# VH-VL binders against q8ixk2r445to577, part 290

Target 1, 133 residues: q8ixk2r445to577
Amino acid sequence: FFGMLQNKGLTDYCFDYNPPDENQIVGHQVILYLCHGMGQNQFFEYTSQKEIRYNTHQPEGCIAVEAGMDTLIMHLCEETAPENQKFILQEDGSLFHEQSKKCVQAARKESSDSFVPLLRDCTNSDHQKWFFK
Below, E stands for the ipSAE of ESMFold2; O stands for the ipSAE of OpenDDE; V2 stands for 0.75 times the mean of E and O plus 0.25 times the DockQ between their complexes.

## First folded at step 13 (VH-VL)

Design c30 (framework fv_axatilimab; at its last look DockQ between E and O 0.90; V2 from the best seeds 0.70)
Fold by ESMFold2, look of step 13:
Structure c30 (fold): chain C 133 residues (1-133), chain A 120 residues (1-120), chain B 107 residues (1-107)
Amino acid sequence: as target 1 above (133 residues)
Amino acid sequence: EVTLKESGPALVKPTQTLTLTCTFSGFSLSTYGMGVGWIRQPPGKALEWLANIYRNDDKYYNPSLKNRLTISKDTSKNQVVLTMTNMDPVDTATYYCARLQYGDYYFDYWGQGTMVTVSS
Amino acid sequence: DIQMTQSPSSLSASVGDRVTITCRASQDISKYLAWYQQKPGKAPKLLIYDASELQSGVPSRFSGSGSGTDYTLTISSLQPEDFATYYCQQYYDWPYTFGGGTKVEIK
C-alpha cells in the first residue's frame, strides 16, 4: 500500500514526518497532522517486509520503536527489516507492532496542539484503526 | 490490586495553603507513561480536573488554577503531593487522586476522596 | 475550553428499564470521551473510554456510542446497583472537562 496513512477515529488525521533537518531524517518522531497530501510529509509505503517506509529522500526511512518506548521514530531502512520495524496492518485496520505485541493508537500530546501515534495495549477502539487513502 | 488514597487536613482557613498527599499501590510511576492526577468536586457540582504528573516529571495544570497549584512526586514512596495556595470558601470540595496513562487522559482508578472545607 | 452538556440532569427509572443518557460537546471530540458512575459518598468509577470501549470488570449491560459532538451511555436493563450519578468527560483538547452529571433515581 502507498499513500496517506489515516486514522479512523481521529477524523482526517494522517501519519506525518517533518524532520527539522531534511538532510538528517533519522531519529525524529512521527506525528499526526491533518491530511492534506501536499509535499512529501504524508506519503508512506507499507512493504512486503511489514515496514512503513518514508520514501521521499535517500536514504530511505523506516518507522521503528526503540526498546521500552512507545513512540514511533524514524530509522534507516535495512535490507532485511529488523524486528522493531515490523508492523502488521490487520484486516480490521489495527496496526500491530510485532516485537512489542502492542497496537498503534492516535493520542493527544498533553498540553499541545499535536497528536501522535503511540503504542498501547490492543483494543477495538477506532483510535487504533488505520487505512491508506 | 490498584489503590489510591488521599490524605491531608479536613479543614483549612481562607488564605492558607492546602497540601494533599496521594499514596498508591499496585502500580509505580517508574513505568513509562504512568501518571497520577488530581480532580475535585464541590458538593453537588461537577468534577473539575486540577493537575497531572507523569513518570518523566512532566507536570500539567488546569489553566484557570495554574498559579495556585504545585504537583510533585516521590516515586520511591509511591506518593504524589498537591499544593494549592490561597484557599477560599469556593474551593470547598472533595479532592480525589486518580491514575492515568499518558495519551489516555481519562482516569481508570480513583482514591476514595478527601473532603476539604475552607471556612473561618 | 470544550463545554460538555449532559441531558437529562436527572431521571427516574425502574429496575429492568433501558436507560439512555446523552452528552454533547461544544465541538467535535473525535470519540475521546469517557463515562463514569458515581454513588453517594464514593469516588467516580470508570465505565467506558474511547466512547465505546468497556472498562475491565464493568457489566456488559453498559454500553457507549456516538461520534462527533453527540455521545450516549446506555444501560440495557437497569439493576438496583445502577442508581447513581453518571458523568461524561472529554479528553480531546486541554483542559479536560466533565459534564454536569445525570442522576438516575428509583421510580
Scores: ipSAE 0.677, ipTM 0.893, lowest interface PAE 1.5, mean pLDDT 91
Fold by OpenDDE, look of step 13:
Structure c30 (fold): chain C 133 residues (1-133), chain A 120 residues (1-120), chain B 107 residues (1-107)
Amino acid sequence: as target 1 above (133 residues)
Amino acid sequence: EVTLKESGPALVKPTQTLTLTCTFSGFSLSTYGMGVGWIRQPPGKALEWLANIYRNDDKYYNPSLKNRLTISKDTSKNQVVLTMTNMDPVDTATYYCARLQYGDYYFDYWGQGTMVTVSS
Amino acid sequence: DIQMTQSPSSLSASVGDRVTITCRASQDISKYLAWYQQKPGKAPKLLIYDASELQSGVPSRFSGSGSGTDYTLTISSLQPEDFATYYCQQYYDWPYTFGGGTKVEIK
């Protein structure tokens, strides 16, 4: 699967990654933004290694969860996907992080009119449902 | 078990400053994402959100209160303090503190509330 | 600010009745909506979050639905302990706001 990764509950919002330096794409937080599909900032790929890749640049970035965190941070992809980069996009649309055993949920960011994906206990909330468009 | 309890004066004179303390247990503001908010409710009326504070000391206020609010925390004491300046009889209400989490701005545990009357 | 309008403001019902309460937001709040129950002299109690997720420990007779601007709290079979005032709350945008409340009284 590839394209825009859109949330069901937070209508018209998609995964978005816009690093301040396009030559240094790792270390920043993945956010949610209105789905527009422009500039490749919203193009992601779900791979057979259970990665969510940001493959608009080389080297490719992969979404990871750092220890003790509930945010999604961009790391470099590795030949063998590390445990903290493995996700399961389930049939019901839930995005499950294997290592933390939590689900990705669309949440509001406090300090701005923005939203972010956060790890939360898995529920049936539409804020935890995702699909590629 | 998560518990919260509000404490402070039951009576405040107009123009004075109200100071309320929320003491909680069963959770810690050292835990990532944790937050505590204040909500008030005038007698027989609806609820009004006042302010939130989080683990990282981020603070958010209801803009309608014209910068009368200050929220702070003492993580080691499991306490959150709310101050409201220039109190007026219209501020008479039951004041609640409640727990919330970053990104999840609903309140899952509440204190019993403390009634504050503003009168000369 | 986002205005939350609840309807009705009050209703009378009997034990066993199906009760429906509506909350309308002044704009799309994308299911960032919670429901609370408040009994006289008591603090509000969280019932539903994210429009339809049942809070742990809340009886299954409570359910939430809706999207966009319109949301509903349903009590499938009213119990004696359910007579109370119910409030909705949006947490889509600052400041977070509550509805005016719906008082469920015994008929």
Scores: ipSAE 0.605, ipTM 0.890, lowest interface PAE 1.1, mean pLDDT 94
ESMFold2 (binder alone), look of step 13: mean pLDDT 92; pTM 0.934

Design c31 (framework fv_axatilimab; at its last look DockQ between E and O 0.70; V2 from the best seeds 0.00; counts 0 for: pae E 10.7 > 2)
Fold by ESMFold2, look of step 13:
Structure c31 (fold): chain C 133 residues (1-133), chain A 120 residues (1-120), chain B 107 residues (1-107)
Amino acid sequence: as target 1 above (133 residues)
Amino acid sequence: EVTLKESGPALVKPTQTLTLTCTFSGFSLSTYGMGVGWIRQPPGKALEWLANIYWEDDKYYNPSLKNRLTISKDTSKNQVVLTMTNMDPVDTATYYCARLQYGDYYFDYWGQGTMVTVSS
Amino acid sequence: DIQMTQSPSSLSASVGDRVTITCRASQDISKYLAWYQQKPGKAPKLLIYDASELQSGVPSRFSGSGSGTDYTLTISSLQPEDFATYYCQQYYDWPYTFGGGTKVEIK
């Protein structure tokens, strides 16, 4: 799958990556932003290795979750996907992180007007449902 | 079995600082995503959220009370402490501590509550 | 602040009745809503989270529904232990706010 990864429950919000330095795409948090499809910030590829790749820009980034964290951050993609970069996009739209056994959920960052994807215990909430458009 | 229990003075004088301790078991604030919050309920009135603290020591306060509240934790003792300065009779309420998870700010387990009266 | 308005403020019902309590948010809260039961002198008890998800150990006669700004708690067949005050709470945005409560009394 390739395109904008949109949340079902949080209407019109998509995965967005906007690193402060375009030449250093590693180590910053993925956010949710109003879907617009402009520039390179909102285009991701779901690969056969279960990666979510930020690949409209070089070098390619892969979304990862570091041990003990619930935030999604950008790492460089590797030839064989590390376990912390593997997500299963289920037919029901849930986005399951294999290593942590948790699902990606849209959440409002506390004390903020921004939204972020975070790992949570898996539920049937529409805020844990995602699709490409 | 998850339990929480509030402790502190039942009576404080106006202008004093209230210190409440939440002692809990069945979970740890060293566990990813765990948090403890404080909620109060004046007699016959609605519930009011006060503050949260999380496993990584992030702290969040009700904006209307932020200049009066301080929350801290001692993970080794399974305790969370709330202080509230400059108490006034309108702060008379039952104070509860409760468990929550980061990003999910509903409270799944509550303590029994402790009644605090602010009077001369 | 997101205001939560509950209706009715009180109601009288008999054992076996179907009871519906409503909660309206001042803005879309995207199902970030919980329901609590509180008996006199006791702490609140979580019943429903995410608008419709039943908390573990809560009887199946309790259910929640709704989206956007309008949410309901339903008790399909009222039992003697269900006479209490019920509160909704939004957790879409801080400060996290509660409704004013709905007192369910014995008719």
Scores: ipSAE 0.006, ipTM 0.586, lowest interface PAE 10.7, mean pLDDT 87
Fold by OpenDDE, look of step 13:
Structure c31 (fold): chain C 133 residues (1-133), chain A 120 residues (1-120), chain B 107 residues (1-107)
Amino acid sequence: as target 1 above (133 residues)
Amino acid sequence: EVTLKESGPALVKPTQTLTLTCTFSGFSLSTYGMGVGWIRQPPGKALEWLANIYWEDDKYYNPSLKNRLTISKDTSKNQVVLTMTNMDPVDTATYYCARLQYGDYYFDYWGQGTMVTVSS
Amino acid sequence: DIQMTQSPSSLSASVGDRVTITCRASQDISKYLAWYQQKPGKAPKLLIYDASELQSGVPSRFSGSGSGTDYTLTISSLQPEDFATYYCQQYYDWPYTFGGGTKVEIK
């Protein structure tokens, strides 16, 4: 699966990654932004290694969860996907992080017009449903 | 068990500053994601959000109160303090503190509330 | 600010009745909605979050539904302890706002 990764509950919002430096793509948080289908910032790939890759730049980035955190951070992809980069995109649209045993949920930032994907306990919320478009 | 309790004066004169303290247990504001907010409710009326503070000392205020609010925390004491300046009789209400979590901006645990009357 | 309008403001019902309360937002809030129960002299209690997720410990007779601007709290079979005032709250945009409340009284 590849393309825009769109949320069901927070309609018209997609995974978005726009690092300040295109030559240094790691270390920043993945956010949600209005789905626009333009450029490279909203193109992701779900791989057979259970990675969510940001592969429009070289070297390729993979979404990871750092220890003790609930945010999604961009790391470099590795030959063998590390445990903190493994996700399961279920048939029902839930995006499950194997290591934390949490699900990715669209969340609103307070006092902001921004949204972010956060790890939360798995529920049946549409905010935890995702699909590639 | 998560608990919260509000404390402060029951009576405030107009133009004076209200200071309320929320003392909680069962969680810590040193924990990632934790937050405490204040909500008030005039007698027989609806709820109004006032302010939030989080583990990183990030603060948010209701803009309608025109910078009358200040929220702070003492993590070591498990306390959150709310100050509200230039009190008016219209500010008479039950004031609640409640717990919330970053990304989940609903309140899952509440204090019992403290009634504050503004009168000369 | 996002305006939250609840209807009805009050209703009378009997034990065992199906009760429906509606909350309408002035704009699409994308299911960022919570429901609270408040009894006289008590603090609000969280019932539902994200429009339809049941808070832990809340009886299954409570349910939430809706999307866009229109949301509903349903009590499938009203119990004696359910007579209270209910409030909705949006957390899509700040300041987060509450509905005017719905008082459920005994018939």
Scores: ipSAE 0.016, ipTM 0.640, lowest interface PAE 7.7, mean pLDDT 92
ESMFold2 (binder alone), look of step 13: mean pLDDT 92; pTM 0.930

Design c32 (framework fv_axatilimab; at its last look DockQ between E and O 0.08; V2 from the best seeds 0.00; counts 0 for: pae O 3.0 > 2, placed apart)
Fold by OpenDDE, look of step 13:
Structure c32 (fold): chain C 133 residues (1-133), chain A 120 residues (1-120), chain B 107 residues (1-107)
Amino acid sequence: as target 1 above (133 residues)
Amino acid sequence: EVTLKESGPALVKPTQTLTLTCTFSGFSLSTYGMGVGWIRQPPGKALEWLANIYWNEDKYYNPSLKNRLTISKDTSKNQVVLTMTNMDPVDTATYYCARLQYGDYYFDYWGQGTMVTVSS
Amino acid sequence: DIQMTQSPSSLSASVGDRVTITCRASQDISKYLAWYQQKPGKAPKLLIYDASELQSGVPSRFSGSGSGTDYTLTISSLQPEDFATYYCQQYYDWPYTFGGGTKVEIK
């Protein structure tokens, strides 16, 4: 699966990554933004290694969850996907992070008008449903 | 200034269909993110969400009403219409239309409401 | 459906009092919670959204807090115009649901 990763509950919002420095593509938080498909900032791939890959840059980035965090941070992809980069995109649209046993949820950033994907306890909410478009 | 106003019959007989119209100003359903919803409130009781419609024709309904609801919009007239079939005395309530936005699924502007009584 | 339980259903207070209203969701709603004020014969008015964000034009004496399943609306110093019924609303999952309301009456 590849393309825009769109949220069902927060309609027309997609995974978005736009690092401030093209030479520093890792270490920043993945956000949600209106789906536009421009600039390759919203192009992601779900791989057979259970990665959510940001492959518009070289080296390629993979979404990871750092210890103790609930945010999605861009790391470099590795030949063998590390445990903190493994996700299961389930048939019902839920995006499950294997290591934390949490689901990715669209959420509003605190005291902001912006939205971010956050790890939360898994529920049936459409805010935790995702699909590629 | 954002305003909304509900219009429709004050009295409906059981089994009949209720048609309510929300006429608004100060915003447009051609604008990205804009939505209008309907909420009702029986006398002395709490609020109940009924349905939403958005600029992109996305529609959401309260499943408890068993497909009795239909919501539509006429952007050129700044109107949203709600129909509710097979009305029953239990559906007696003040019906409100209100504005909301994508990502903000709360209602920031409300109409004054229109009282609908279902009685034979 | 997500059940929203408000407490108390009613309370009596005096002008200047600190008033606290609670809303409990049947499940974690992740701060997708709004508070409304409704006066008799009037439509609800939005006070707080996203659990703690104050709607524009709403007096600063109103505040919201909470996370998970438990949320609170606080009026730091009750004013005469604040006697009304207050409702919480979750928008975490469809259908969106409201609490049963809390009537704030004059003592």
Scores: ipSAE 0.127, ipTM 0.769, lowest interface PAE 3.0, mean pLDDT 93
Fold by ESMFold2, look of step 13:
Structure c32 (fold): chain C 133 residues (1-133), chain A 120 residues (1-120), chain B 107 residues (1-107)
Amino acid sequence: as target 1 above (133 residues)
Amino acid sequence: EVTLKESGPALVKPTQTLTLTCTFSGFSLSTYGMGVGWIRQPPGKALEWLANIYWNEDKYYNPSLKNRLTISKDTSKNQVVLTMTNMDPVDTATYYCARLQYGDYYFDYWGQGTMVTVSS
Amino acid sequence: DIQMTQSPSSLSASVGDRVTITCRASQDISKYLAWYQQKPGKAPKLLIYDASELQSGVPSRFSGSGSGTDYTLTISSLQPEDFATYYCQQYYDWPYTFGGGTKVEIK
């Protein structure tokens, strides 16, 4: 799949990545922003290795979750996808992080206008449902 | 088993500062994502959120309360403390502490509440 | 601030009745909504989160639905222990705000 990765419950919000330095894309957090499709910040690829890739720069970035954390951070993609970069987009729309056994949920940063994807225990909430547009 | 209990004065005079302590067990504010909040309920009226504090010392306050609130924690004692300055009779309410997690701003376990009356 | 309007403010019902309580938000809250039950002299108890997810230990006769601005709590067959006041709460944006409550009384 390729395109904008949208949340079902938080309507019209998409995965968005806006690194401060377009030549150094590692280590920054993925956010949620109103879907617009302009520029390159909202285009991701779901690969056969179960990666969510940010393909707009070289070297390519893959979304990861570091051990014990719940935030989605950009890492470099590797030839063989590491376990912390593997996500399963299930038929019900849930986005399952295999290593942690948790699902990606749309949540607000408290007292902020910003939303972020976070790992949480899996539920049937529409905040844990995602689809490519 | 998760429990929370509020303690503090039952009667406060106008202009005084209220100090409430939430003592809890069955969870810790050293655990990533854990938080405790305060909510009040005037007699016969709706609930009003006051403040949250999280494991990482982040603190959030209801903007309507004009910097009257201070929340703090002592993780080693399993306690959260709320102070509210310049009390007024309209602040008469039952005060609850309750557990939440960051990102999920609803409260899954509540204390029994403590009634605070503000009267001369 | 997001205003939450509950209706009705009170109702009388019999055991076995289907009860529906409505909560309307002043703006779209994208299903960031919880329902609580409160009995006299006791703390609120969480029933539903994320508009429709049932909290652990809550009987399946309780259900939540809705989207956008309009949300509903339904009790499919009212039981004696369900006579209480029910509150909705939005957590889409701070301050987190509660509805005015719906008191369900025995008829």
Scores: ipSAE 0.730, ipTM 0.903, lowest interface PAE 1.4, mean pLDDT 92
ESMFold2 (binder alone), look of step 13: mean pLDDT 93; pTM 0.938

Design c33 (framework fv_axatilimab; at its last look DockQ between E and O 0.07; V2 from the best seeds 0.00; counts 0 for: placed apart)
Fold by OpenDDE, look of step 13:
Structure c33 (fold): chain C 133 residues (1-133), chain A 120 residues (1-120), chain B 107 residues (1-107)
Amino acid sequence: as target 1 above (133 residues)
Amino acid sequence: EVTLKESGPALVKPTQTLTLTCTFSGFSLSTYGMGVGWIRQPPGKALEWLANIYWNDEKYYNPSLKNRLTISKDTSKNQVVLTMTNMDPVDTATYYCARLQYGDYYFDYWGQGTMVTVSS
Amino acid sequence: DIQMTQSPSSLSASVGDRVTITCRASQDISKYLAWYQQKPGKAPKLLIYDASELQSGVPSRFSGSGSGTDYTLTISSLQPEDFATYYCQQYYDWPYTFGGGTKVEIK
């Protein structure tokens, strides 16, 4: 699966990554933004290694969850996907992070009009449902 | 200034269809992210969400009303219409229309409400 | 459906009092929670959204807190114009639901 990763509950919002420096693509937080599909900032790939890959840049980035965090941070992809980069996109649209046993949920950033994907306890909420478009 | 105003019959007979119109100003349903919802409140009771409609014509309904509701919009007239079929005395309430936005599924501006009584 | 339970259903307070209203959801709603104020014969007015964000124009004496299933609306110093009924609303999942309301009356 590849393309824009769109949230069902927060309609028309997609995974978005726009690092401040094109030469330093890792270490920043993945956010949610209106789906536009422009600039390759919203192009992601779900791989057979259970990665959410940001492959519009070289080296390629993969979404990871750092220890103790609930945010999605861009790391470099590795030949063998590390445990903190493994996600399961389930049939019902839930995006499950294997290591944390949490689901990715669309959430509003505190004191902001912006949105971010955060790890939360898994529920049936459409805010935790995702699909590629 | 954002304003909303509900209009429709004050009295409806049982089994009849209620048609309410929300006329608004200060915003447009042609604007990305804009939405209008309907909420009702029986006398002395709590609020109940009925339906939402958005700029892109997406619609959401309260499933408890068993498909009795239909919501539509006329963007050119700044109007949203709610129809509710097979009215019953239990549906007696003040009906409100209110504005909401994408990502903000709460209502920031409300009409004054219109009281609808269902009686034979 | 997600049930929203408010407590208390009513309370009596005096001007200047600190007032606390609680809203409990039947499940974790992840701070997708709004608070409204409603005066007799009037439409509800939005006070708080996303559990703790103060709506523009709302006095700072109003505040919201909470997470998971438990949320609180606080009026730090009750003013005469604050006597009203307050409602919480979840927008975590469809259908969106409101609490039963809390009537704040004059002692």
Scores: ipSAE 0.483, ipTM 0.855, lowest interface PAE 1.3, mean pLDDT 94
Fold by ESMFold2, look of step 13:
Structure c33 (fold): chain C 133 residues (1-133), chain A 120 residues (1-120), chain B 107 residues (1-107)
Amino acid sequence: as target 1 above (133 residues)
Amino acid sequence: EVTLKESGPALVKPTQTLTLTCTFSGFSLSTYGMGVGWIRQPPGKALEWLANIYWNDEKYYNPSLKNRLTISKDTSKNQVVLTMTNMDPVDTATYYCARLQYGDYYFDYWGQGTMVTVSS
Amino acid sequence: DIQMTQSPSSLSASVGDRVTITCRASQDISKYLAWYQQKPGKAPKLLIYDASELQSGVPSRFSGSGSGTDYTLTISSLQPEDFATYYCQQYYDWPYTFGGGTKVEIK
């Protein structure tokens, strides 16, 4: 799949990546922002290796979750996907992180207008359902 | 099991500073994502959120009260402290501390509450 | 601030009744809604989060539903221990706000 990765419960919000330095795409948090499809910030590819790739820059970024953390951050993609970069987009729309065995959930940053994807125990919440558009 | 308990004065005079301590067990603020918040309930009225503090020492205050509130933690003692300045009779309420997780701003375990009366 | 309006403010019911309580938000809160039960002299207890997800240890007779601005708590068969006041809470936007409560009384 390629396109904007959208949340079911938080309608019209998409994965968004806007690093402060476009030449340094590693180490910043993925956010959720109103879907607009303009520029390069909201286009991701779900690969056969179960990666979520940020394809607007070379070398390409892949979304990861570091051990013991729950935030989605950008790493460099590798030839063989590391376990912390593997996500399964399931038939019910859940986005399952294999290494942690948790699901991606839309959540608000405290006292801000921003939402972020976070790992949580898997539930049936629409905040844990995702689709490409 | 997870428990929280509020302690502090039952009676405070107007203009004084209220200090409340939440002592908890069954979890730690050294655990990633854990937080403790304070909520009050005036007699017969709605609940009002006051402040949150998280494992990473980030602090958030109700904007209507932020100039009066200070929240702090002592992770080694499993304690969170709320200070509220310039108390007024309108601040008479039951004060609760409760647990939450960053990103999930509902409170899954609550203390029993402590009634604070502000009276001259 | 998002205003939360509960109705009814009180109701009378018998053991075994199906009870429904509604909560309306002043704007779309995208299912960022929790339900609490509070008995006299006690703290609120979490029942439901994310509009429809049961908290661990809560009996399955409790359920939540709704989307957008309109949400419902249902008790499928009222038990003696369910006579209490019920509150909703939104956590879509800062500050977090609560409904005024619905008191469920024995008939």
Scores: ipSAE 0.696, ipTM 0.892, lowest interface PAE 1.5, mean pLDDT 92
ESMFold2 (binder alone), look of step 13: mean pLDDT 92; pTM 0.934

